# VH-VL binders against q0atu2, part 291

Target 1, 119 residues: q0atu2
Amino acid sequence: MLDKKARIRTSREYRNVFEKGKRLSGRFLIIYYVENALDNNRFGFITNKKIGMAVIRNRIKRQLRAIVREYQGQVKNKHDIVLVARAGIGKSSFEGMEKDYIAIMKKAGLFARNANKID

## First folded at step 13 (VH-VL)

Design yg63 (framework fv_ivicentamab_arm2)
Fold by ESMFold2-Fast, scan of step 13:
Structure yg63 (fold): chain C 119 residues (1-119), chain A 119 residues (1-119), chain B 110 residues (1-110)
Amino acid sequence: as target 1 above (119 residues)
Amino acid sequence: EVQLVESGGGLVQPGGSLRLSCAASGFTVSDNFMNWVRQAPGKGLEWVSIIYRRGSTEYADWAKGRFTISRDNSKNTLYLQMNSLRAEDTAVYYCAREGGEWEYYFDYWGQGTLVTVSS
Amino acid sequence: AYDMTQSPSTLSASVGDRVTITCQASQSIDSWLAWYQQKPGKAPKLLIHDASSLESGVPSRFKGSGSGTEFTLTISSLQPDDFATYYCQQWDDYSGEAYTFGGGTKVEIK
């Protein structure tokens, strides 16, 4: 699990990212992202019923959090980032989600280093 | 120098099976995302399948259950096992490597191998 | 899969002409688009990725532009080596079913 302070938790915080943030879509993910005034990054995760049954949505959410945690050291500091799973993500493997996350984060300019490197 | 060389194409009857090979040189297939893309005679390009760096696989919906992508790391070779072939599977099959480290575009393609499905 | 509409299907041009090929996505794909060149009997060759990034070794007369739903490939001064079929490819498909290619544009000698 991600540390509590690294998670977007309230509706108000999610709304701020959606309203003020930039949007980039990937194959399986959409990210909304905005610079924050904090000392750390925060991540939010949204999985909709269109993805599939609860067991699938819960698996996807856990796997996305694991991916974000693994690569958190490469993310430029002071950002609020919301990951929204797209309908097709239920067909993806863990590696497919990981690949899409890294590709979209690099395209957004949110990775400070080579995405293949964890410091 | 990067090279991809396909082989194994030929004439098969509907319902038959065929295995395609793609021999890679100048790079390691397990360090890359590898794909199969096909092209029916006189038609456009159509994505078939991907194998990820750690071996996860994904398929076009029409290919699921009939086609299997795999690799042999000791031979640095990519494979596509095609079962229950149909006339509409007639195409040149290309293996293709994805560019960069975590990208979705194809930077190198093999020459292709023709599969003809007819009675 | 998002519909990728590539136009025109065929165009006739002369050496030295400026050629423009368009790809339109049914929904925004940001800049997740690549362009490929395919000569008769050959494999496709990458020209441009991420809508506008020229691949190493590709002549500067090729230019990609656009974002969102409309993208163009421009050849500023057509050379004999450029008579080929061009394909766009996107990978921003919310259904997750496939990488999607455009239908192709054949650039023929006038």
Scores: ipSAE 0.669, ipTM 0.871, lowest interface PAE 1.2, mean pLDDT 88

Design yg64 (framework fv_ivicentamab_arm2)
Fold by ESMFold2-Fast, scan of step 13:
Structure yg64 (fold): chain C 119 residues (1-119), chain A 119 residues (1-119), chain B 110 residues (1-110)
Amino acid sequence: as target 1 above (119 residues)
Amino acid sequence: EVQLVESGGGLVQPGGSLRLSCAASGFTVSDNHMNWVRQAPGKGLEWVSIIYRRGSTEYADWAKGRFTISRDNSKNTLYLQMNSLRAEDTAVYYCAREGGEWEYYFDYWGQGTLVTVSS
Amino acid sequence: AYDMTQSPSTLSASVGDRVTITCQASQSIDSWLAWYQQKPGKAPKLLIHDASSLESGVPSRFKGSGSGTEFTLTISSLQPDDFATYYCQQWDDYSGEAYTFGGGTKVEIK
C-alpha cells in the first residue's frame, strides 16, 4: 500500500489529472499525468467492469499498487499520475503488468533512462 | 553474435503432439523476454506465447490449454510444447527475443521450423 | 482486439522509387509500433521500433513516422534488396493478446 499522501483520493483531483494531463497508453495500462505543486508524487488507480468481476479487479488494483510502491523512488518528483487498467489486463501476469508500467513511465519521461540502475 | 536456432518441426497427425526447441547463443535467455511467433504458409505473422525474464508466461487465447512455453536455463534453450494439434496449427514457428526488458518489439528471430499438421 | 489495417496488400515498384506503406490502428496506440521486413523463406528482420527509431544496421533510406492511429514506413530510394513483405506490429491489449501484426505489404518488382 502507498502512504495516504501519495494517493489521489477525490473526484476533483482525478478530474484535474484527466483534464490537464497528458495521456499515454501501454499494453495493459493507460496513464494520465501532470506536474503538481506539492512536494511529493500522488497516484490514482482505476479498474472498470470491462476487466472482469470484482475479485479480478481487486487483485489487479492490489498488484498495481504493489508495482507503483516498488518503483516510487524512480519516479520524477511532483507529479500526479493516474493508472487506468485496460480491459485485457485481467489476462496479464504480474510481470506483464510490471513491464508495461516501466515501459510507459519511461516513454512518458517520468523515469530515468535506466530506471533499474538504482538497486 | 546473437543467434536463435529452432528445431523439432515436422509432419504430425491431427490430435498429435510436438515439442519445438530454440537454442540460443551469444546471450542468455533468462536475461530476456522470449516469444514464439508463427506464420501459416503464405499468410501473416501471429503471436503465440511469451515467457518473461523472471518466468511468468502468457498465451494467445487460441493457444491456452494446448501450448506450453518453457525454458531450460542450463541449456540456454527455449521450448514450445504443442498438444492436440489441428490442421490450422500448420505454420513455420519462430522463436524471437524482445529488444529489451521493457520493449514491445522483437530484435532477433530464429530461422523458423515448419510444423505440418495433416492426415 | 485492435484492428490493424495495412495497405496496400501489394505494390509494384522499380529500383530508385519512393515507396510508402501505411498501417492504421482502430484505436490510438501512441507510438508503440514496429516495422519488420521478411524475404521469402527467411525470418522477419526488425527495421524500426517505437514508430520512428531506426534499428542498428538498417539503411537510412528506411524511415518510420506517425503516432496515434496512422503510421507509415517510407523507403526513399528502393534497392534490389528491398523487394520483400513488410509487417507492422503493435501490442494487443483489448483482448489480452500480446502482439498484433498487420496483414503485410508485399513490395514486388514492376
Scores: ipSAE 0.606, ipTM 0.864, lowest interface PAE 1.6, mean pLDDT 88

Design yg65 (framework fv_ivicentamab_arm2)
Fold by ESMFold2-Fast, scan of step 13:
Structure yg65 (fold): chain C 119 residues (1-119), chain A 119 residues (1-119), chain B 110 residues (1-110)
Amino acid sequence: as target 1 above (119 residues)
Amino acid sequence: EVQLVESGGGLVQPGGSLRLSCAASGFTVSDNYMNWVRQAPGKGLEWVSIIYKRGSTEYADWAKGRFTISRDNSKNTLYLQMNSLRAEDTAVYYCAREGGEWEYYFDYWGQGTLVTVSS
Amino acid sequence: AYDMTQSPSTLSASVGDRVTITCQASQSIDSWLAWYQQKPGKAPKLLIHDASSLESGVPSRFKGSGSGTEFTLTISSLQPDDFATYYCQQWDDYSGEAYTFGGGTKVEIK
């Protein structure tokens, strides 16, 4: 679970990220991201029915939140970031999702190079 | 010097089994994402399987249930157990290390080991 | 899985020629593409990753370009050591099935 202040919660806030943000896709994830005027980062999570049943979508959301929490110290401050799970994510392992998250965040310039050393 | 050396290939009858080995030197297998990639004679490259840093595994759909990727950290060696082999599995099998910085490309490859499945 | 088409399948060229090889994805893969060189009887060798990032030790005559659905590998002033088969590889697959390779382009001497 992420701290309440670190979550994007309203439709208006999600829309802002989609309309003003940059987009980058990875194997299992798409991120939309934009700088904010706050003191912290905020994350949003989207899973759709193409991934699978509610049980699978809920598992994916829990695992993505865990990954984001584990690596939050590596993320450049003052960003709103929305993670959208792609249809194939249901076939991925936890480590597959983790690897994809780190790869896409680094490619977006949102992670320090030392993210490779977290393990 | 980074080196990958495959072994264990040979001639086997349809329905048979083989275990391939990939001995690594110059780096630690458990600190990297390791893959098997194959190439049928005169044909292109085809991804087979991955083992992640913490031991999670993924497989190509056609390999799932027949092939098992594993490693022995004490021997710094990667393995591919192949069961229920078919003529179309005839190929040179390469072990490959994924590039640094959490990316999905292969920066080092072994020289390959030939598996021939024929009656 | 995204269709990945590589063209041409074979081309004949002379030393000093400029050679261009194309990979086309059926859907956008941003810049998640690598290029490999394979000589007969040898393992593939990484040339370029992230569409345009030249791997250390690879000659500057190799250049990758493109994003989205169209990608090219260009060899300016072809050298004798460059006669080989070239493969592109993508890892941006909507279905999650990727590390998909292109069909390969064989560069032969004229």
Scores: ipSAE 0.540, ipTM 0.847, lowest interface PAE 2.0, mean pLDDT 87

Design yg66 (framework fv_ivicentamab_arm2)
Fold by ESMFold2-Fast, scan of step 13:
Structure yg66 (fold): chain C 119 residues (1-119), chain A 119 residues (1-119), chain B 110 residues (1-110)
Amino acid sequence: as target 1 above (119 residues)
Amino acid sequence: EVQLVESGGGLVQPGGSLRLSCAASGFTVSDNYMNWVRQAPGKGLEWVSIIYSRGSTEYADWAKGRFTISRDNSKNTLYLQMNSLRAEDTAVYYCAREGGEWEYYFDYWGQGTLVTVSS
Amino acid sequence: AYDMTQSPSTLSASVGDRVTITCQASQSIDSWLAWYQQKPGKAPKLLIHDASSLESGVPSRFKGSGSGTEFTLTISSLQPDDFATYYCQQWDDYSGEAYTFGGGTKVEIK
């Protein structure tokens, strides 16, 4: 679970990220990201009907929140980041989604230089 | 020194089964993402399957239900169980390691093992 | 997969020539592209990852460039060891497959 202050909540806030942010595509995820004027990061999540039925979309959304929560300490501060799930994400494993998230965050320069999953 | 050595290829009749092995040395299979990639005679490369570090698996659509990727951590060995083989499965099968955690390219490949499906 | 086109299929060249190979993706993949070299009877060898990052031990005459939908591999001065088939590789989000390879480009002696 993410704290409520770490969530993008309003249409206006989402629109700001889409209009002013950078975009980076991964295999299962697209991120839009922009620096904010706050002291913390905020995350938004978008799962649309192209992914599949509500049960699948709700599972994906919960799993993405869990992934973001697990790696929140690695994310460079003061960013608004929106994760948009791509149609193919319904075929992914949990580790496939986790890998894609970390890969795109590192490629975007949003992870600390030494950020790695310890397993 | 990283090495991957495939074995288990051979001639098999349509409808038959075959298990391929990939013995790894110089690194730990369970700490990496491992893949099978095949190449039909005179054709290009085609991805078959992945096993993630924590054991999640994914397959090419045409491989689902017929092929199973697995590993034996005590033997540091990757496997591909192939069932219901068809003539179009004739190919050299390569074991390949992903370039590092959270990456989408193969940094080391085995020499390949030939599977021929024919009567 | 159907979302990546590699060209040309075959290229004839002489030692010392500049060779260029192109991969085009049907949709933006940013810089998620790797290049491999495969010599006859051998496994593929990684040359370049993340579109332009040269793998350790690969000669500097190999250069990758591009982003988005168009990517190029350039060999600035072709050597005898460079006659091989080259493949690009990306992921395929539409079908959900982890990895998609281009059709390959065979660089052969003129």
Scores: ipSAE 0.495, ipTM 0.850, lowest interface PAE 2.3, mean pLDDT 87

Design yg67 (framework fv_ivicentamab_arm2)
Fold by ESMFold2-Fast, scan of step 13:
Structure yg67 (fold): chain C 119 residues (1-119), chain A 119 residues (1-119), chain B 110 residues (1-110)
Amino acid sequence: as target 1 above (119 residues)
Amino acid sequence: EVQLVESGGGLVQPGGSLRLSCAASGFTVSDNYMNWVRQAPGKGLEWVSIIYYRGSTEYADWAKGRFTISRDNSKNTLYLQMNSLRAEDTAVYYCAREGGEWEYYFDYWGQGTLVTVSS
Amino acid sequence: AYDMTQSPSTLSASVGDRVTITCQASQSIDSWLAWYQQKPGKAPKLLIHDASSLESGVPSRFKGSGSGTEFTLTISSLQPDDFATYYCQQWDDYSGEAYTFGGGTKVEIK
C-alpha cells in the first residue's frame, strides 16, 4: 500500500499541481507534476466517470496505486505528481498501465537512471 | 549484432491455422516488449499483438480470439499462433522489438514472413 | 478512435530536393510519434522517435519536428537511397490497437 504521507489528499494540494505543474500525456495516463518543498514525493489519482462505474474506477485507482508503490524508489525526490486516468484505461491490462506509467515518468525526466531491468 | 528472423509463413486455406516463429539473437526477448506487425501486399503497416515483460498480452480487436502471441525463453524465440485465418489476413508478418529507453516505437524489425490465405 | 492522417500519399522528387511529409493526429499525442523508412521488399527501419530524436546511424538530412497534433518529417537534400515509403506511428488507446501507423507516403523518382 502507498503510505499516507506519499498521497495528495486535499483539493488545495491537487489545485496547486494543476495550476503550477507541467503536463504530459501517455496512452492511458496523463500526469501533472511539480517540485514540492517537502522531503518526499506525493501522488494523487483521478478517475473520471467516462472510465466506467465506481467499481471499475476504484479497481483502476487501486491498480495505479500498486504501480506507483512498486516504482516509488525510482522517482526523483520532492515532487507532487497527479495521475489522471484516460477513458480508455478500462481496456488495458495491468502491465499495459505499468508500461504507460514507466514511459511517461521517463519522458518527464522523473525516473532516476537505473542499471537494473524491471522484474 | 541484433537480429530477428521470422519463419513459418506459407499458403493456407481459409479457416486454417499457422504458427509463425521469430528467432532473436544479440539480445534476450524476455527483457523486451515484443510485437507482431503485419503488412498486406501494397498496403500499410498494421499492429497485431504485444507480449509484455511478465507475459501479459494485448491484441488488435480484429485479432482477439484468433491469434495468440507467446515466447519460449529457453529458445529466445517469439511465436504467433494464427487460427481461423481469413483472406484479409494475407500479409507479410514482422516481429519487432520495442526501443530501449522509450516505449511505443520499434527499434529492430525482422525481415518478415509471408502468409497467404487463399483457396 | 484516434485517427492518424499522413499526407501526401505519394510525391515525386529529384535528388537534391527538400521533401516534407506530414502526419496529423485527431487529438494531442504530445511527442509520442516515430518515423520509419521502408524500401521495397525490406522491413521498416526506425528513423526518428519522440517526434524529433534521430536514431543512431540515420543521416542528419532527416529531421522530425512538431508536437501535439501536427508532425513533419523533412529530408533536406534527397539522396538516391531515400526513395522509399515513409510511415509515422503513435500509440492508440481507443481503437483496440496498441499502435497506429499512418497510411504511408511513397517518395518516387520524378
Scores: ipSAE 0.438, ipTM 0.837, lowest interface PAE 2.7, mean pLDDT 87

Design yg68 (framework fv_ivicentamab_arm2)
Fold by ESMFold2-Fast, scan of step 13:
Structure yg68 (fold): chain C 119 residues (1-119), chain A 119 residues (1-119), chain B 110 residues (1-110)
Amino acid sequence: as target 1 above (119 residues)
Amino acid sequence: EVQLVESGGGLVQPGGSLRLSCAASGFTVSDNYMNWVRQAPGKGLEWVSIIYHRGSTEYADWAKGRFTISRDNSKNTLYLQMNSLRAEDTAVYYCAREGGEWEYYFDYWGQGTLVTVSS
Amino acid sequence: AYDMTQSPSTLSASVGDRVTITCQASQSIDSWLAWYQQKPGKAPKLLIHDASSLESGVPSRFKGSGSGTEFTLTISSLQPDDFATYYCQQWDDYSGEAYTFGGGTKVEIK
């Protein structure tokens, strides 16, 4: 899981990322991202009812946070990034979600060092 | 150089089973995402299945429960076990490697092996 | 199901012609689109990935463009070697298929 410092928590903060940020779609994820004026990255996670029932949405959020945490060292500093899960994400394996996250982060130019799977 | 060579195709009766092999050289299958893609005679390309780095698998809805993708790392070979075959499964089956580690395209394909399901 | 519409299904052109093939996705895929060439009796060959990135060894007369939902493959001056069927490909998260291919465009040289 991510520390509170690394999480986008307020509706106002989410809105700022949506309004000012860039958007990139992947297979299971959409990211919205914008450079921030902080000394660290912050992540937000959105899962909506199209994905499925609460137990599925909670599993997806937990898995996404785990993926983001594992690769946080590769992310270029000073960004607010919101991950929006697409309706089909419930059909994916954990590795499918992980692949999609890395693919979109690399495509967005947000990986600063090694964009591929960590040893 | 990268090469993929399929084998195991042939004539089989409806309800029968067949196992396809894809021998890889010039790279390690476990370091790549590997797919099966088929093409019915005179028709377009249709995705069948994927196997990820750690062995997670995904299947086309019509293939679930009948087809199983697997690999043997010691032989650097990809497999597709096909059960309960139907006439509509008649196709050339290609194994395909995904380009890069986190991308959504196929950079190398085998020559294909023909599966004919007929009485 | 996540649809991919490719047009035209068949195209007849003369050597030297400019040929254009279009693919439309039902939802935005940004630039996650690849183009393949398949000659009769052979496996598909990658031409372009990420909508516009030309694969090594592919002639510069092939050009991919577009983003979002509409994508185009252009052959600026058709050669005899370009007789083939062309397919676009995207990811898919709805149909149970990880990847979806367009229906194909058969380019016939007059």
Scores: ipSAE 0.627, ipTM 0.863, lowest interface PAE 1.2, mean pLDDT 88

Design yg69 (framework fv_ivicentamab_arm2)
Fold by ESMFold2-Fast, scan of step 13:
Structure yg69 (fold): chain C 119 residues (1-119), chain A 119 residues (1-119), chain B 110 residues (1-110)
Amino acid sequence: as target 1 above (119 residues)
Amino acid sequence: EVQLVESGGGLVQPGGSLRLSCAASGFTVSDNYMNWVRQAPGKGLEWVSIIYRRSSTEYADWAKGRFTISRDNSKNTLYLQMNSLRAEDTAVYYCAREGGEWEYYFDYWGQGTLVTVSS
Amino acid sequence: AYDMTQSPSTLSASVGDRVTITCQASQSIDSWLAWYQQKPGKAPKLLIHDASSLESGVPSRFKGSGSGTEFTLTISSLQPDDFATYYCQQWDDYSGEAYTFGGGTKVEIK
């Protein structure tokens, strides 16, 4: 799990990211992201009812947190990032979600661009 | 140099089965995201399936339940098992490697193998 | 479903001409888009990825542009090697079916 200080938890904090942040969409995910004035990154997760039943939404949210936790050391510091699952995410594999997360984070400039291992 | 060579295509009757192979050289298939893409004679390109580095798989909706993507790491070869074939499955089948480490475009394609489904 | 409409379906041109091919999404989105060239009897070849990034070894006469709903491939001075069919591909699809190709544009000799 992500520790408490790495989570976006209040509606005001989510609103700030949506209002002032940039938006980038991938196959299964949309991210909203903005630089913060803290000494760490914070992540939020949104799984809308369009995705399916609560059991499906809870599984996806858990899997997204696991992905974010695994790659948190590669994320540029001082950002608030909200991951919004797209309706089609229920069709994805775990690796499909992981791939999409990394692809969109790199495109946003939030990961090192030189991490391409197939050139 | 990177090469992908497809084989296994041919003439099959509706309801039949066929297994396609894609032999890779110059890189390791298990280190890459590998796809099958098809093209009906005189028509456009249509994505079929993907196999991820840790062997998760995803399929086009129309391919689910009929087609199975797999690989043999010891032979550095990608496969597509096609069952319950229909006339609409007649196409040249290409194997394709995804470019970059975490991107969705195809940087190398095989020459293709023709599958004809006809009585 | 996000349809990718590619136009024109066929284009006749002469060597030296400026050629423009368009892909349109039915809704405004931040799309990631690649362009491929396919010559008769051959496999497709990657030209451009991320809408405007030229693949290594592709001549500078090829340019990709656009965002949102409209994307364009331009060949500034058509060469004999450029007579081919061109396809766009997106991987930003709300349904989760990210590998969607356009219908293709055949560039043929006038």
Scores: ipSAE 0.582, ipTM 0.858, lowest interface PAE 1.5, mean pLDDT 87

Design yg7 (framework fv_ivicentamab_arm2)
Fold by ESMFold2-Fast, scan of step 13:
Structure yg7 (fold): chain C 119 residues (1-119), chain A 119 residues (1-119), chain B 110 residues (1-110)
Amino acid sequence: as target 1 above (119 residues)
Amino acid sequence: EVQLVESGGGLVQPGGSLRLSCAASGFTVSDNYMNWVRQAPGKGLEWVSIIYRRGSTEYADWAKGRFTISRDNSKNTLYLQMNSLRAEDTAVYYCAREGGSEWYYFDYWGQGTLVTVSS
Amino acid sequence: AYDMTQSPSTLSASVGDRVTITCQASQSIDSWLAWYQQKPGKAPKLLIHDASSLESGVPSRFKGSGSGTEFTLTISSLQPDDFATYYCQQWDDYSGEAYTFGGGTKVEIK
């Protein structure tokens, strides 16, 4: 589980990331990201009905949170990041989502560029 | 030095099966995302399949149910098992490694092995 | 799946010429695009990844540019070694089917 202080929770906070943030698309994920004035990173997760039924969307959300939690230490501090699942994510494996997350974070400059080791 | 060497190509009749091998040296296949890409004579490149670092697999829609990607970590070798072959599967098959930092592009390719499906 | 349209399909040029090849995606792919060079009878070779990042060992005369839906590969001064077929490749696909290649551009001697 991702700690409460590392979650984007309010509509206002989500709106701030969408309005002020940069956007980068990956294969299964879109991220919106902006620097914050806090001493930590915060993450938000959005899955829409085009992905599939509630059970699929809930599974995707759980898996994305697990991925974000696993790679927290590699993310540049002081960012609000919203992950939006693309329609095709329902067909992806856990590894497919993980790979896409790492790739987009590196491309955004939010991740160490040569951090290729997975524990 | 990184090297990929394919083998196993040849002539096979429609409906037949064939197994391709790709021997890797200079790196470990299980530490990388490995792919098969094919090219019909005189035509362009077409992605076939991927095997992820922890063994998850994914296929082009036309390959699902007929082709199986696998690897043998002890031999550092990638495989493509092709069943129910059709004339349109005639192509040079390449194994390819995805780039180190920002994946989805292929930084090393094998020399290719020709598969001819003919009656 | 995003459609990748590459143009021209064939290009005749002389040594020293400036050559430009275009790749168009049917929908925005940000900068998720690579360029490959393929010589007859050989495997493709990576030239550029992430639209503009030159692969180590590739001559500086090769330049990639663009973002969104239109991308270009430019060879500033064509050399004898550059007569080959060039392919673009994308991996940004909202339907989940990635790794789409362009149709190729053959650069041949005039």
Scores: ipSAE 0.718, ipTM 0.885, lowest interface PAE 1.0, mean pLDDT 88

Design yg70 (framework fv_ivicentamab_arm2)
Fold by ESMFold2-Fast, scan of step 13:
Structure yg70 (fold): chain C 119 residues (1-119), chain A 119 residues (1-119), chain B 110 residues (1-110)
Amino acid sequence: as target 1 above (119 residues)
Amino acid sequence: EVQLVESGGGLVQPGGSLRLSCAASGFTVSDNYMNWVRQAPGKGLEWVSIIYRRGTTEYADWAKGRFTISRDNSKNTLYLQMNSLRAEDTAVYYCAREGGEWEYYFDYWGQGTLVTVSS
Amino acid sequence: AYDMTQSPSTLSASVGDRVTITCQASQSIDSWLAWYQQKPGKAPKLLIHDASSLESGVPSRFKGSGSGTEFTLTISSLQPDDFATYYCQQWDDYSGEAYTFGGGTKVEIK
């Protein structure tokens, strides 16, 4: 799982990202992102009821955290990033979500352009 | 130089089966997202199927249960197995590679192979 | 499901003309749109990706613009080689398809 230091924990911190951050939509995900004044990146995850039942939403959150963890080392330092799952994500595969995450992070300039899973 | 060469098209009776091949050179299919796209005579482009880098597959709703996308890494070749063919499946079938820079677009296409389903 | 409409279906033009083709999405796709050119009997060829990024080797007379729900492909001075059918393409997150293509625009000799 993601370390507590790498998680956005408070409603105030989420609100800051939404209000001051940039927005980019992908196929299954929307990201909101802003540079922070810390030495590390922090991630937040939002799944809403339009996705489906709690069991589906919990699976999506778990899979998104796993994807973020796998690519954590590729993300440019000092960013707060919130991932918002779109309604269609409930029909996605793990690889579909992974592909979308990589695509949107590269497009946002938050990954090295051709970044892959790190060693 | 990237090249995709398709084969396996031909005339088949309704209810029959056909296997299409797409031989790739200049890149490795397992390192890319590979797709099949078709085009009925005089009609537009219609997406058929995708195989992701790790082997996950997705299909157009009308293709599910009848078509199977696969690959053979040792031959660097993409396949489309088509079963229970109908007259409406008559089309030129293209294999296409997704772009390496940003993704969600097709940067290289095969020449296409014609599948005709008729009595 | 994101609906994609492409217009016009057919366009008649002369060499040297400025040609404009439009695609509209029913919901915002930011800049996730590609344009393809297809000549009779040939495979589609990528012209533009990410709404406005010209593919290597494509003539500068082709220009993509737009974001959100409305996108445009412009050919500033039509050449004989440009009489073809053009398609736009986006991802899809709701339907049974990963990708959606516009209906196509055939650019014909006037």
Scores: ipSAE 0.603, ipTM 0.881, lowest interface PAE 2.0, mean pLDDT 89

